# Ledger of designs, part 21: VH-VL binders against DNA topoisomerase 1 (topA)

Target 1, 137 residues: DNA topoisomerase 1 (topA), of Thermoplasma acidophilum (q9hm08r4to140)
Amino acid sequence: FRIIIAEKADAGRRIAYFLSGGQVKSHRAKGTSYLEFEYNGSKTYLIPLSGHIVEADFESGYSDWNKIDLSDLIDARIVKNIKNKVAYQTLQAFRGKVEEIVIATDYDREGELIGVEALDIIKEGKEEIRRAKFSAL
Key: E = the ipSAE of ESMFold2; O = the ipSAE of OpenDDE; V2 = 0.75 times the mean of E and O plus 0.25 times the DockQ between their complexes.

## First folded at step 11 (VH-VL; framework fv_disitamab)

Design n4 (from k2 with light chain S53N; at its last look DockQ between E and O 0.59; V2 from the best seeds 0.00; counts 0 for: pae E 4.2 > 2)
Fold by ESMFold2, look of step 11:
Structure n4 (fold): chain C 137 residues (1-137), chain A 119 residues (1-119), chain B 105 residues (1-105)
Amino acid sequence: as target 1 above (137 residues)
Amino acid sequence: EVQLVQSGAEVKKPGATVKISCKVSGYTFTDYYIHWVQQAPGKGLEWMGRVDPYDGETYYNQKFKDKATITADKSTDTAYMELSSLRSEDTAVYFCAREPWLRGYFDYWGQGTLVTVSS
Amino acid sequence: DIQMTQSPSSVSASVGDRVTITCKASQDIRSWVAWYQQKPGKAPKLLIYAASNLQSGVPSRFSGSGSGTDFTLTISSLQPEDFATYYCQQSDSYTFGGGTKVEIK
């Protein structure tokens, strides 16, 4: 089946409505959010994001700037923290189960970065990956 | 049973603020958008804005963005709309309604709250 | 925003009549239309979604049609409880039509 990654909920709805003609099932429960519809005879799922999925931070114990000597920050390990838990969990639920991934985030630097974040979570390496622009919806 | 129960009628002076509540029951609050709709006396329906109770994200009709503030409280399954700087033309019935997430229609509505602004 | 022009503004009709109400969108909205019924002093009630899908519990005398810019709500045989005001709404940015009041002739 096909996955479409959209940057925002309203953009995702417009894409789903455009492709399906209004026959869209929405799923929002148990820490996941996605749309389901048929397009060109294929089951299609759309995952709307809300900006960045991950964010850089320090390990616990280095996040309290008021109590950390600045020399210790050189030793701190930087980790990626989940910023958007729903998006992360939804992408993980589909990992390894898809044939085609379409990145439909905004065509700017932030949208490209968000798309890369989503791919890093969902792909296993055998998927067909495409970039699409949906405008004038 | 799905229900949206709104707070009672209000009478206000020009310049005042009013906060209307919409308490939901019979479904999972965070699975649905909550919308607010104005109906002035003898007039049609006008969409004002919405909130996603899951994360608090809002979207407003530009006409109302400086008039209305919409919020949701997950701990009480209640949405709110505050109207500021009331004027006589804000006299209307205000409805809350739910939208199945991203489906674009309102399947259940509150009973409406009359706000009267007069001096 | 997408404008919805609803016509007529009112209809005088008798019980048993076929009533047709139209909405025109300012741009192609595919099937992104809902229809509501509102009786005096009451909240609106959803009748039709996605242009032609009948909401559960709504009598089969109500039907919706159209795609693109032109949409129609039809009441095949008007009943006494159908005297009300009807609104269309486009589903993208939630704009309502101006309403159509169906009155006793």
Scores: ipSAE 0.234, ipTM 0.744, lowest interface PAE 4.2, mean pLDDT 85
Fold by OpenDDE, look of step 11:
Structure n4 (fold): chain C 137 residues (1-137), chain A 119 residues (1-119), chain B 105 residues (1-105)
Amino acid sequence: as target 1 above (137 residues)
Amino acid sequence: EVQLVQSGAEVKKPGATVKISCKVSGYTFTDYYIHWVQQAPGKGLEWMGRVDPYDGETYYNQKFKDKATITADKSTDTAYMELSSLRSEDTAVYFCAREPWLRGYFDYWGQGTLVTVSS
Amino acid sequence: DIQMTQSPSSVSASVGDRVTITCKASQDIRSWVAWYQQKPGKAPKLLIYAASNLQSGVPSRFSGSGSGTDFTLTISSLQPEDFATYYCQQSDSYTFGGGTKVEIK
């Protein structure tokens, strides 16, 4: 099956409309949120995000930049925290099961970063990866 | 059975505030959006805004952004709408309605709450 | 905001008549359109979702069609219980049409 990753809920709705012709199922339970429909003869799941999924920070001892030497920050360990739990859990649920991943986040710097975040979470093996822009967005 | 049950009719004076409730049952509260719709006497339906009960995120019609405050309480499966600075023009029946997530339609409705504003 | 112009505002019809209601959007709808029936003193009832899908429990005499800016609700053979007001609603920003009252001729 195919996964489409959208940047926002409204974008997700519009993509689903554009691709499905009207036959869409909503799935929102147990911390997962996605739409299901058929596109081009294949089962497709659309996962709408709500901005960034993760945030990067320094380890606890380096959180106050006013009290730390900048040289120490160079050696500080970066910690990734989950910012969007629902999105993270949904992507995790599909990890290792998807055949094609379509990144349909916005075509700007932020959208690209969000797309990479999502890809890093869901990608496991030899999935086909595509970057797509929909005119209906 | 899915049900949306709203609080009773309200009579208020101009300038007052009113808060109406919409209690849901028969389904998981956080899996659907709750919307509010205004209908003035003898007039059509007008969408006001919605809340995502899961995280409390709201989305408003610009016309009502300064009039209505929509909230949800997951502990009681109840959505609320507060109307402030009431005017005679706010006299209407207000409906809550359920939207299947990202589907854009309302499959179940509350029975409506009449709010009357008069001096 | 997307405006939904619904026509006609009212229609007089007889039992057995074919009734057609139209909604025209001010711009292309990027999602779907729904149709509702409302009787006096009652909440609206969903009839059609995603432009053409019949809601469960709704009689097959109701049908919906359309895309882009033009959408239509059709009652193939009007029944006594169908005299009511009907509304279209677009799913992009949840705007309703002005309503169509179907009255007995």
Scores: ipSAE 0.642, ipTM 0.868, lowest interface PAE 0.7, mean pLDDT 92
ESMFold2 (binder alone), look of step 11: mean pLDDT 93; pTM 0.948

Design n5 (from k2 with light chain D92E; at its last look DockQ between E and O 0.70; V2 from the best seeds 0.00; counts 0 for: pae E 4.9 > 2)
Fold by OpenDDE, look of step 11:
Parts: structure tokens; sequence; C-alpha cells
Structure n5 (fold): chain C 137 residues (1-137), chain A 119 residues (1-119), chain B 105 residues (1-105)
């Protein structure tokens, strides 16, 4: 099956409208949220995000910049914290099961970053990865 | 069975505030949006706004953004709508309604709450 | 904001008649359209969603069609219980049509 990752809920709805022809199911339970429909003869799941999924921070001991030497930050380890739990859990639920991943986030710097975040979470093996822009949006 | 049960009729003076409730049952509260719809006497339906009970996110009709405040309480499976600075034009039946997530239609409705504003 | 112009505002019909109600959007709908039935003193009831999908429990004499800016609700053979007011609604910003009252002739 295919997964389409949208940047926002409205974009997700419009993509689903454009691709499904009307037959769409909503799935929202236990922290997961996605749409299901058929597109081009294949089952498709659409995951709308709501901004960044993760945020970068420094490891423990380096979070308070007022208490450390800034030069020490150069060597500090960067950790990723979950900012959007629902999005993270939804993507994680599909990890290792998807055949095709379509990144349909906005074509700007933020959209690219969000797309990469999502891809980093969901990608497991040799999934086909596509970057798509929907003109109907 | 899915049910949306609203609070009873209200009578208010101009300038007052009223808060009506919509208690849901028969399904998981946080899985669906709750919307509010206004219907003035003898008039049509007008969408006011909605809340996502999961995170409290709201979306309003621009016409009602300064009139209505929509909230949800997950602990009681209840959505609320507060109407401020009431005037005679706010006299109407108000419905809460359920939307399957991102589907854009309302499959279950409350019975409606009449709010009467008179001096 | 998307406006939904519903027509006619009222229609007189008899049992067995074919009734057609139309909604015209002010711009292309990038979502679906739903149709509701409302009887006096009652909450609206969902009839059609996603432009043409019949809600569970709704009689097959009700049907919906349309895309872009033009949408239609059809009652193939009006029954006594169908005298009511009907509303269209677009799913992008939740705008309702003005309503159509189906009255007995």
Amino acid sequence: as target 1 above (137 residues)
Amino acid sequence: EVQLVQSGAEVKKPGATVKISCKVSGYTFTDYYIHWVQQAPGKGLEWMGRVDPYDGETYYNQKFKDKATITADKSTDTAYMELSSLRSEDTAVYFCAREPWLRGYFDYWGQGTLVTVSS
Amino acid sequence: DIQMTQSPSSVSASVGDRVTITCKASQDIRSWVAWYQQKPGKAPKLLIYAASSLQSGVPSRFSGSGSGTDFTLTISSLQPEDFATYYCQQSESYTFGGGTKVEIK
C-alpha cells in the first residue's frame, strides 16, 4: 500500500478529495490519525501533519545556555525530541509495512524539513519514495 | 448508540453571556470533531465553528469568532459553546453536531438548545 | 468564503413526484457536499455525504450528484414522510445552502 504525507489537515482533506473520488475512511484512535482511500488501484493512507514532528535539542546538561560555556555546545550531542506525538505515533504505526511513501508536504523550506522528519520516522527498508506536488491544492 | 445531548433552553437579557453544553455518548469523544450550528427562528442553518476534542483546537466561522467560544472537556465527554454580549439577533436554536475526522459532514446531531434574548 | 446558492427555496409537490434540488457553489469545491433533511422542531438528519454517498438507513429514493460548482439532490418518488426542509452543505468550510422547503401540493 501507499502512504501520502501531507503537511496540514486541510491539505490532507483536499488531497483525499482529489484522489479518492469520494470514498474515504477516517481512522482516529489511540493517538493515530489518518485517512484511507483507494487511488490508482492501490490502497492509500493519507497522514496529515501539523507542523514539525520533532525538535532538535542538546543532550542533558547543555539545555541551559546560561550555565554553560557556549564553546562547549560545539561538541555537545544533538538529540531529537518528539514534538507531535500523534503524528509520530501514526507514522510509526506504518513503519516497515508501507511499499510507497509519497511526501506531499509544501514546496518550501519548512515543508522540506517536515517531509524529511516524517520520512526519517516511517522509512524502514526499500520503500519507494516519491516527492509529489498536487496542483489541485 | 451515538447520542449528543444538549443542555436546556436559556432565557437571557441583552449583554449577558450563556454557555450551553453538548454531552456525547456511545463513541470515543476524542475521535470526532464537534461542531455548532445556529438556526434563527424560521431561518436556515448557519455553521458557527468546531472543536477537536483531542487537543482542543478550534476553527470558527468569521461571523461568530467574536461571539462564540467553543471548548471541549475530555473528562466529561462534553463540548461547550459560550455566547457573549448577547443581543436579540442571537435568539436561535443552537445545535451541536458530530463530524467524522476530516470528512466535513455531520452524521449525528444534538436535539438543539433554544437561546432567547429579550429585554 | 464559499457561498452555496440553493434552489428552489420552496417547491410544492405530490406524493410520487420526482423532486430535484440544486446547490451552486460560488467557486469550485475542493471537498465534498452533504445533504440534510430537517423537520419542524427537529435536528437535521444526514441524507447524503461526499456528494453521492447515501447515509446508512436512508431510503434509496434519495440520491446525490455533482462536482465542481453544481450539486443536486434528487428524490425519485416523493413519500409522505419526505415533506421537510432540505439543506446542502460544502465540506471545505462548512457553508450551508439556504434550504429548500418541500411542501405538499
Scores: ipSAE 0.703, ipTM 0.886, lowest interface PAE 0.7, mean pLDDT 93
Fold by ESMFold2, look of step 11:
Structure n5 (fold): chain C 137 residues (1-137), chain A 119 residues (1-119), chain B 105 residues (1-105)
Amino acid sequence: as target 1 above (137 residues)
Amino acid sequence: EVQLVQSGAEVKKPGATVKISCKVSGYTFTDYYIHWVQQAPGKGLEWMGRVDPYDGETYYNQKFKDKATITADKSTDTAYMELSSLRSEDTAVYFCAREPWLRGYFDYWGQGTLVTVSS
Amino acid sequence: DIQMTQSPSSVSASVGDRVTITCKASQDIRSWVAWYQQKPGKAPKLLIYAASSLQSGVPSRFSGSGSGTDFTLTISSLQPEDFATYYCQQSESYTFGGGTKVEIK
């Protein structure tokens, strides 16, 4: 099947509407959120993202700058914290199960970064990956 | 059994505020948008706005953006719409309705609440 | 913003008649149209979604068709209980048509 990564719920809805001719099912339950429809004979799932899925942080103990010598921050490990749990869980549930991944986030720096974040979570390396622009929407 | 049950009719003076409730049952409240729709006497339906009960996000018809405030309370499975600075033109029946998340149509409706604004 | 122009504004018909109601969108909305029935003093009831999909529990005499800008609701054999006002709605920004009142002669 195919996965489409979109930026924001309403943009994702418009893409799904456009591709499906208006026949879309929505799923929002138990920490997952996605749209389902058929496109070109293939089952297609669209995962709308509302901003970044992860963000950088320091390991615990490095977040209180008043208690830590500044030179020790050089050695602090930077980790990624899940900022959007629904998006993360949805992408993880699809990991390793897709044939094609389409990145349809906005065509700007933030949209490219969000797309890379999504790929990092869902990709195993066997998938066909495409970048798409739905400017007509 | 899916139900949307609205609060009862209200009579208000011009300049007052009214808050209408819409209590849902028979489904998971946070899986559906809740919309509000105005129907003035003898008139058609006009969409006012929506709330996503999952996170409280709202989206309004520009016409009603400064008139209506839409909220949702997950602890009581209840959506609300507050109408401020009431005028006689706000006399109408107000419906709540649910939208299956992002599907764009309203599959179940509340019974409607008549708000009458008179001196 | 997308406008929905609905016609006719009213129709008077006999039981058994075929009734056709049309709705025209101001721009291409593909199949993203819903149709509702509203009886006096009652809330609207969904009949058709996605232009042609029949809602569960709706009699098969109701059907929807169209794509793009022109949409039709058809009642194949009008029944006494079909006296009501009918509305189309586009799904992108939720705009309703002006309504069509169907009266049984």
Scores: ipSAE 0.135, ipTM 0.716, lowest interface PAE 4.9, mean pLDDT 84
ESMFold2 (binder alone), look of step 11: mean pLDDT 93; pTM 0.952

Design n6 (from k2 with light chain W32Y; at its last look DockQ between E and O 0.70; V2 from the best seeds 0.00; counts 0 for: pae E 3.9 > 2)
Fold by OpenDDE, look of step 11:
Formats: C-alpha cells, structure tokens, sequence
Structure n6 (fold): chain C 137 residues (1-137), chain A 119 residues (1-119), chain B 105 residues (1-105)
C-alpha cells in the first residue's frame, strides 16, 4: 500500500478527497491519526502532520548552556526528541509495511525539513519514495 | 449507542455569560471533533466552531470568535461552549454535533439547548 | 468565507412527488457537501455526506449529487415523513445553506 505524508490536517483532508473522490475513512485511535482511501487501484493512507515531528537537542549534560562552556557543545552529541507524539506513533505504525511513500509536504524549506523527518521515521530502505505537489488543492 | 446530551435551557440577562455542556457517550470522546451550531428562532443553521477533544485545539467561525469559547474535558467526556456579553440576538437553540475526524460532516447531534436573553 | 446559496427556500409538494433542492457555492468546494433533514423541535439528521454518500439508515429515495459549485439533493418519491426542512453544508469551512422547507401542498 501507499502512504501520503501531508504537512497539515486541512491539506491532508483536501488531498484525500481529491484523490479518492470522496470515499475516505478516518482512523483515530490509540494515538494514531490517518485517513484511508483507494487511489489508482491501491490502498492509500494519508498521514497529516502538525508541523515538526522531532526537535534536535544536545545529550544530557549539555542542555543547560548556562552550566557548560559553549566550546564543549562542538563535541556534544546531538539527539532527536519527539515533539509530536501522535505523528511519530502513526508513522511508526506503518514502518516496514509500506511499499510507496509520497511526501506531499509544502514546497518550502520548512516543508522539506518536515518531510525528511517523516521519511526518517517511516523508511526502512525498500520503499519507493516520491515527492508530490498538489497545486490544484 | 452514540449519544450527545446537552445541558438544559438557560435564561439570561443582557451582558451575562452562559456556559452550556455537551456530554458524549457510546464512543471514544477524543476520536471525534465536537462542533457547535446556532439556530435562531425560525432561522437556519449557522456553524460556530469546533474543538478537538484530543488536544483542545479549536477552530471558530469568524462571526463567533469573540462570542463563543469552546472547550473539552477529557476526564468527563464533555464539551463546553461559553457565550459572553449576551444580547437579545444571541437568543437561539445551540446544538453540539460530532464530526468524524477530518470528514467535514456531522453524523450525530445533541438535542439542543435553548438560550434566551431578555431584560 | 464560502457562501452556500440554497434554493428554493420553500417548496410545496405532495406525497409521491419528486423534490429537488439545490445549493450553489460561492467558490469551488475542495471537499464536498453534506445534507441534513430537520423537523420542528428536533436536531438535524444527516442524510448525505461527501456529496453523494447515503448515511446508514437513510432511505434510498434520498440521493445527492454535484461537484465544484453546484450540488443537489433529490427525493425521488416524497413520503409523509419527509416533510421537513433540509440544509446543505460544505465541508471546507462548515457553512450551511439557508434551508429549504418542504411542506405539504
């Protein structure tokens, strides 16, 4: 099946309706939220995001800049913290099961970053990856 | 069975504030949006706004953004709408309604709450 | 904001009649339209969603069609219990039409 990643809920809704012709199912349970429909003869799931999924931070001991030498941050390990739990859990739920991933986040710098975040979470290396723009929506 | 049960009729003076409730049952509260709709006497339906009970996110009709405050309490499966600075024009039946997530329609409705504003 | 112009505002009909109600949007709707039935003193009841999908439990004499800016609700053969007020609603920003009262001729 196919996964479509949208940047926002309203964009996700529009994409789903546009592609499905109106036959859409909502799934919201156990910390996951996504839409389901058929597109081009294949099952498609649309995951709408709400901004960034993760945020970058420094490892423990380096998070308080007032307590450490800034020069030490050069060697500090960067860790990723989950900012959007629902989005993260939803993407994880589909990890390893997806055949095609369509990144349909906005065509701007922020959209690209969000798209990469989502891809990093869901991708296992065997999926077909596509970047899509829905200009008609 | 899915049910939305609203609080009883209210009678208020101009300038007052009223808060009406919508208690849901028969489904998981946080899986659906709750909307509020106004219907003045003998008039049509007018959408006011909605709340996502999961995170409390709200979305309002611009006309009602300064009139209505919509909230949700997950601990009691209850949505609320507070109407401030009441005036005679706010006299109406107010409905709460359920929306399947991102579907854009209302499949279940409360029975309505009459709010009467009179001096 | 998207405006929904519903017509007619009222219609007199008899049992067995075909009734057609129209809603015209002020701009292209990116999602679809829902239709509701409301009887006096009662809450609205969902009839149609996504322009043409019949809600579970709704009689097949009700049907919806349309896309873009023009949407239609049709009652193929009006029954006694169908005398009520009907409303359209667009799914992008939840705007309702002005309503159509179907009353007995």
Amino acid sequence: as target 1 above (137 residues)
Amino acid sequence: EVQLVQSGAEVKKPGATVKISCKVSGYTFTDYYIHWVQQAPGKGLEWMGRVDPYDGETYYNQKFKDKATITADKSTDTAYMELSSLRSEDTAVYFCAREPWLRGYFDYWGQGTLVTVSS
Amino acid sequence: DIQMTQSPSSVSASVGDRVTITCKASQDIRSYVAWYQQKPGKAPKLLIYAASSLQSGVPSRFSGSGSGTDFTLTISSLQPEDFATYYCQQSDSYTFGGGTKVEIK
Scores: ipSAE 0.698, ipTM 0.882, lowest interface PAE 0.7, mean pLDDT 92
Fold by ESMFold2, look of step 11:
Structure n6 (fold): chain C 137 residues (1-137), chain A 119 residues (1-119), chain B 105 residues (1-105)
Amino acid sequence: as target 1 above (137 residues)
Amino acid sequence: EVQLVQSGAEVKKPGATVKISCKVSGYTFTDYYIHWVQQAPGKGLEWMGRVDPYDGETYYNQKFKDKATITADKSTDTAYMELSSLRSEDTAVYFCAREPWLRGYFDYWGQGTLVTVSS
Amino acid sequence: DIQMTQSPSSVSASVGDRVTITCKASQDIRSYVAWYQQKPGKAPKLLIYAASSLQSGVPSRFSGSGSGTDFTLTISSLQPEDFATYYCQQSDSYTFGGGTKVEIK
């Protein structure tokens, strides 16, 4: 089956309705949120995001910016925190189960970064990966 | 059995505020958007805005962005709409309605709340 | 901003008549349209979604058709309980049409 990753909920809805002609099932349960429809004879799932899925941060103990001297930051280790738990869990639920991943985030720097974040979470390396633009919607 | 039950009719003076409630039952509150729709006397339906009860995110019709504040309290399965700086043209029936998340239609509606703004 | 234009604004009909209501979108919205029925003093009731999908519990005399910009709600054989106002709605930004009142002839 196919996964489409959209940058925002409204953009994702527009893509799903455009491709399916309006025959869309929504799923929102168990910490996941996605749309399901048929496109070109293939079952297709669309995962709308709400911006960035993860964010960079320091390990616990280095997050109090007003108390940390600059020399302490040299030793800090950068970690990624889950910013959007629903998006993360949804992508994880589909990991390793898809044949094609389509990145349909905005064609700008933020959209490219969000797309990379989503791929890092969902892909195992054998999927066909495409980048798509839905500018007419 | 899906139900959306709204608070009762209100009579307000110009400049006042009103907060309308929409208590839901029979389904998982956070699985659906809650929308608000205005119907002025003798007029058609006009969409005002929505809230996602899951995370509180809102989206407004530009016409109502400075008039309405839409919220959801998932601990009580209740959505709210507050109307500020009421004027006589705000006299209308206000409906809440649910949208299956991202499907774009309203499958169940509240009974409506009449708000009358007069001296 | 997608505008939805309904026609006619009202129609007089008798029980048993076939009633057709149209709705035109200002741009191509594929099948992203819903139809509602509203009786006086009541909330609207969903009839059709996705242009042609019948909502559960809605009588089969109601049907929807169309795609792109032109959409139609049809009542194949009007019943006494069908005298009401009908609204289309485009599902992207939730804009309603102006309504069509179906009246007793």
Scores: ipSAE 0.261, ipTM 0.745, lowest interface PAE 3.9, mean pLDDT 85
ESMFold2 (binder alone), look of step 11: mean pLDDT 93; pTM 0.951

## First folded at step 12 (VH-VL; framework fv_disitamab)

Design p1 (from n6 with heavy chain R103Y; at its last look DockQ between E and O 0.03; V2 from the best seeds 0.00; counts 0 for: pae E 6.9 > 2, placed apart)
Fold by OpenDDE, look of step 12:
Structure p1 (fold): chain C 137 residues (1-137), chain A 119 residues (1-119), chain B 105 residues (1-105)
Amino acid sequence: as target 1 above (137 residues)
Amino acid sequence: EVQLVQSGAEVKKPGATVKISCKVSGYTFTDYYIHWVQQAPGKGLEWMGRVDPYDGETYYNQKFKDKATITADKSTDTAYMELSSLRSEDTAVYFCAREPWLYGYFDYWGQGTLVTVSS
Amino acid sequence: DIQMTQSPSSVSASVGDRVTITCKASQDIRSYVAWYQQKPGKAPKLLIYAASSLQSGVPSRFSGSGSGTDFTLTISSLQPEDFATYYCQQSDSYTFGGGTKVEIK
């Protein structure tokens, strides 16, 4: 099946409505909602996000900048921390089962970042990845 | 399907060097870190180091910095670990494992490679 | 380096029992803790990530909790297939706990 990632709930609903012709099922999973519909002959899930899912930080030991040289941060390992656990878990539930991932977040800097975050979470193998723009919505 | 397949068991003499491989499939090799983990007989897991297949960057446990050399070959989707100056204490099962997106955990593992060091 | 102190080292339990395993970090962990299950002759299997997130395909009887320095893995009702060794692992520098062998009583 296909997954479409939207940046916001309203945008997600509009996308689902548009692509399905109005035939959409609503689901709840681990505290978040997602939509199900058929598009282009394939089962499709639309997962709306609510901002960033993860945040980047330095590994432990480099958190106190008063105790380290700033130059040391260049060699510090970057880690990703979960900011939105619900969104993270929702996406994880679909991981490994997806054939196609469509990133439909906003076409701006923030949308790109959020899209990448979602992609990083849900991608496991060699899923087909597409970037979609829904400007008419 | 994501798979990590390691090379077969090795028997070496003290002082020798061994290089074990971890071939991956089912995903883009350069998108994930590959780690190596040691497990001595009847003992726990110990992290050794990692490689970023994208640029070859490595990060080691200080304990293994002089023991292990980790590399990756993008042309064959294979990670390697070379162990030098082998001692009896190096007898262990060695696992390769995949880390997704810098989250710091290992979602897929190789089957393990037994390295036996004996005179 | 961050140390992970795992306890107990072993536990004898029966099917249906509640089993709790604890890991204590030597300092606050900024990232998270993962839990693995390992059976003899096999590679470790991921159970929990990000302290409390259940890996896909893992039974719901497994749960994780904790923050800061104290983390816990819980098996609510032990099943026959759950007899194994369990490890915690911190995500900042990849340190593993010493392991906990869950044995049949």
Scores: ipSAE 0.039, ipTM 0.727, lowest interface PAE 3.4, mean pLDDT 90
Fold by ESMFold2, look of step 12:
Structure p1 (fold): chain C 137 residues (1-137), chain A 119 residues (1-119), chain B 105 residues (1-105)
Amino acid sequence: as target 1 above (137 residues)
Amino acid sequence: EVQLVQSGAEVKKPGATVKISCKVSGYTFTDYYIHWVQQAPGKGLEWMGRVDPYDGETYYNQKFKDKATITADKSTDTAYMELSSLRSEDTAVYFCAREPWLYGYFDYWGQGTLVTVSS
Amino acid sequence: DIQMTQSPSSVSASVGDRVTITCKASQDIRSYVAWYQQKPGKAPKLLIYAASSLQSGVPSRFSGSGSGTDFTLTISSLQPEDFATYYCQQSDSYTFGGGTKVEIK
């Protein structure tokens, strides 16, 4: 099946309606949030995002940059903080189960970063990955 | 059985504020957008705005962005619309309606709340 | 923004008549159209979504057609309970047409 990552809920709905002709099923429950439809006979799931999913940070004790010695920074473990738990859980539920991932976030710096964040969470490396623009909507 | 039950009719003076409630039952409140629609006496339907009860995100028709404030209270499964600085042209029936999240159409409606603004 | 032009504004018809109501979008909206019926003093009721899909419980005499910019609601054989006002709606921006009142002739 196919997964499409969209940058905003409204953009995601417009993309889903465009591809399906308006025949969209929404799935929204604890820890999940996505749209389901058929496109060219293939089951497709669209996961709309409303911003960044993760935020980079250091382990406890390194969050105050003016206290950190630069030598210690080389050994610091960088951890990612989950900023949007629902988006993360939704993406994780699809990890390793998809054949194609389409990144349909905006073609700007923020949209590219959001797309990369989503890919880091969902892909295992066997998927076909595409970048698409739906600006006609 | 899906139900949207609105608060009763209101009579207000110009300049007043009114808050209309829309209590839902028979489904999971946070899975559906709640919309508000105005219908002036003898006139058509006009979309005002919506709220996502899941996170409180709102989206307004530009015409109503300075008139209406739409909110949702997950603890009571109730959406609200507050109309401020009421004028005679705000006299209308106001409906709440449910949109299956991102479907774009309204499958269930409240019974409507008449707001009358008179001097 | 997308405008929805609905015609006619009213129609006088008899029981048994075929009634056709049209809605024209200012630009291509694919099948992003819903149709509603509203009786006086009542809330609107969804009839058709996605241009042509009947809502559950809606009688089969109601049908929707069209794509792109031109959409039609058809009542194949008008019944006494069908005298009402009908609205189209563009589903993406929630814009309603102006309404069509179907009156007894």
Scores: ipSAE 0.018, ipTM 0.622, lowest interface PAE 6.9, mean pLDDT 82
ESMFold2 (binder alone), look of step 12: mean pLDDT 93; pTM 0.950

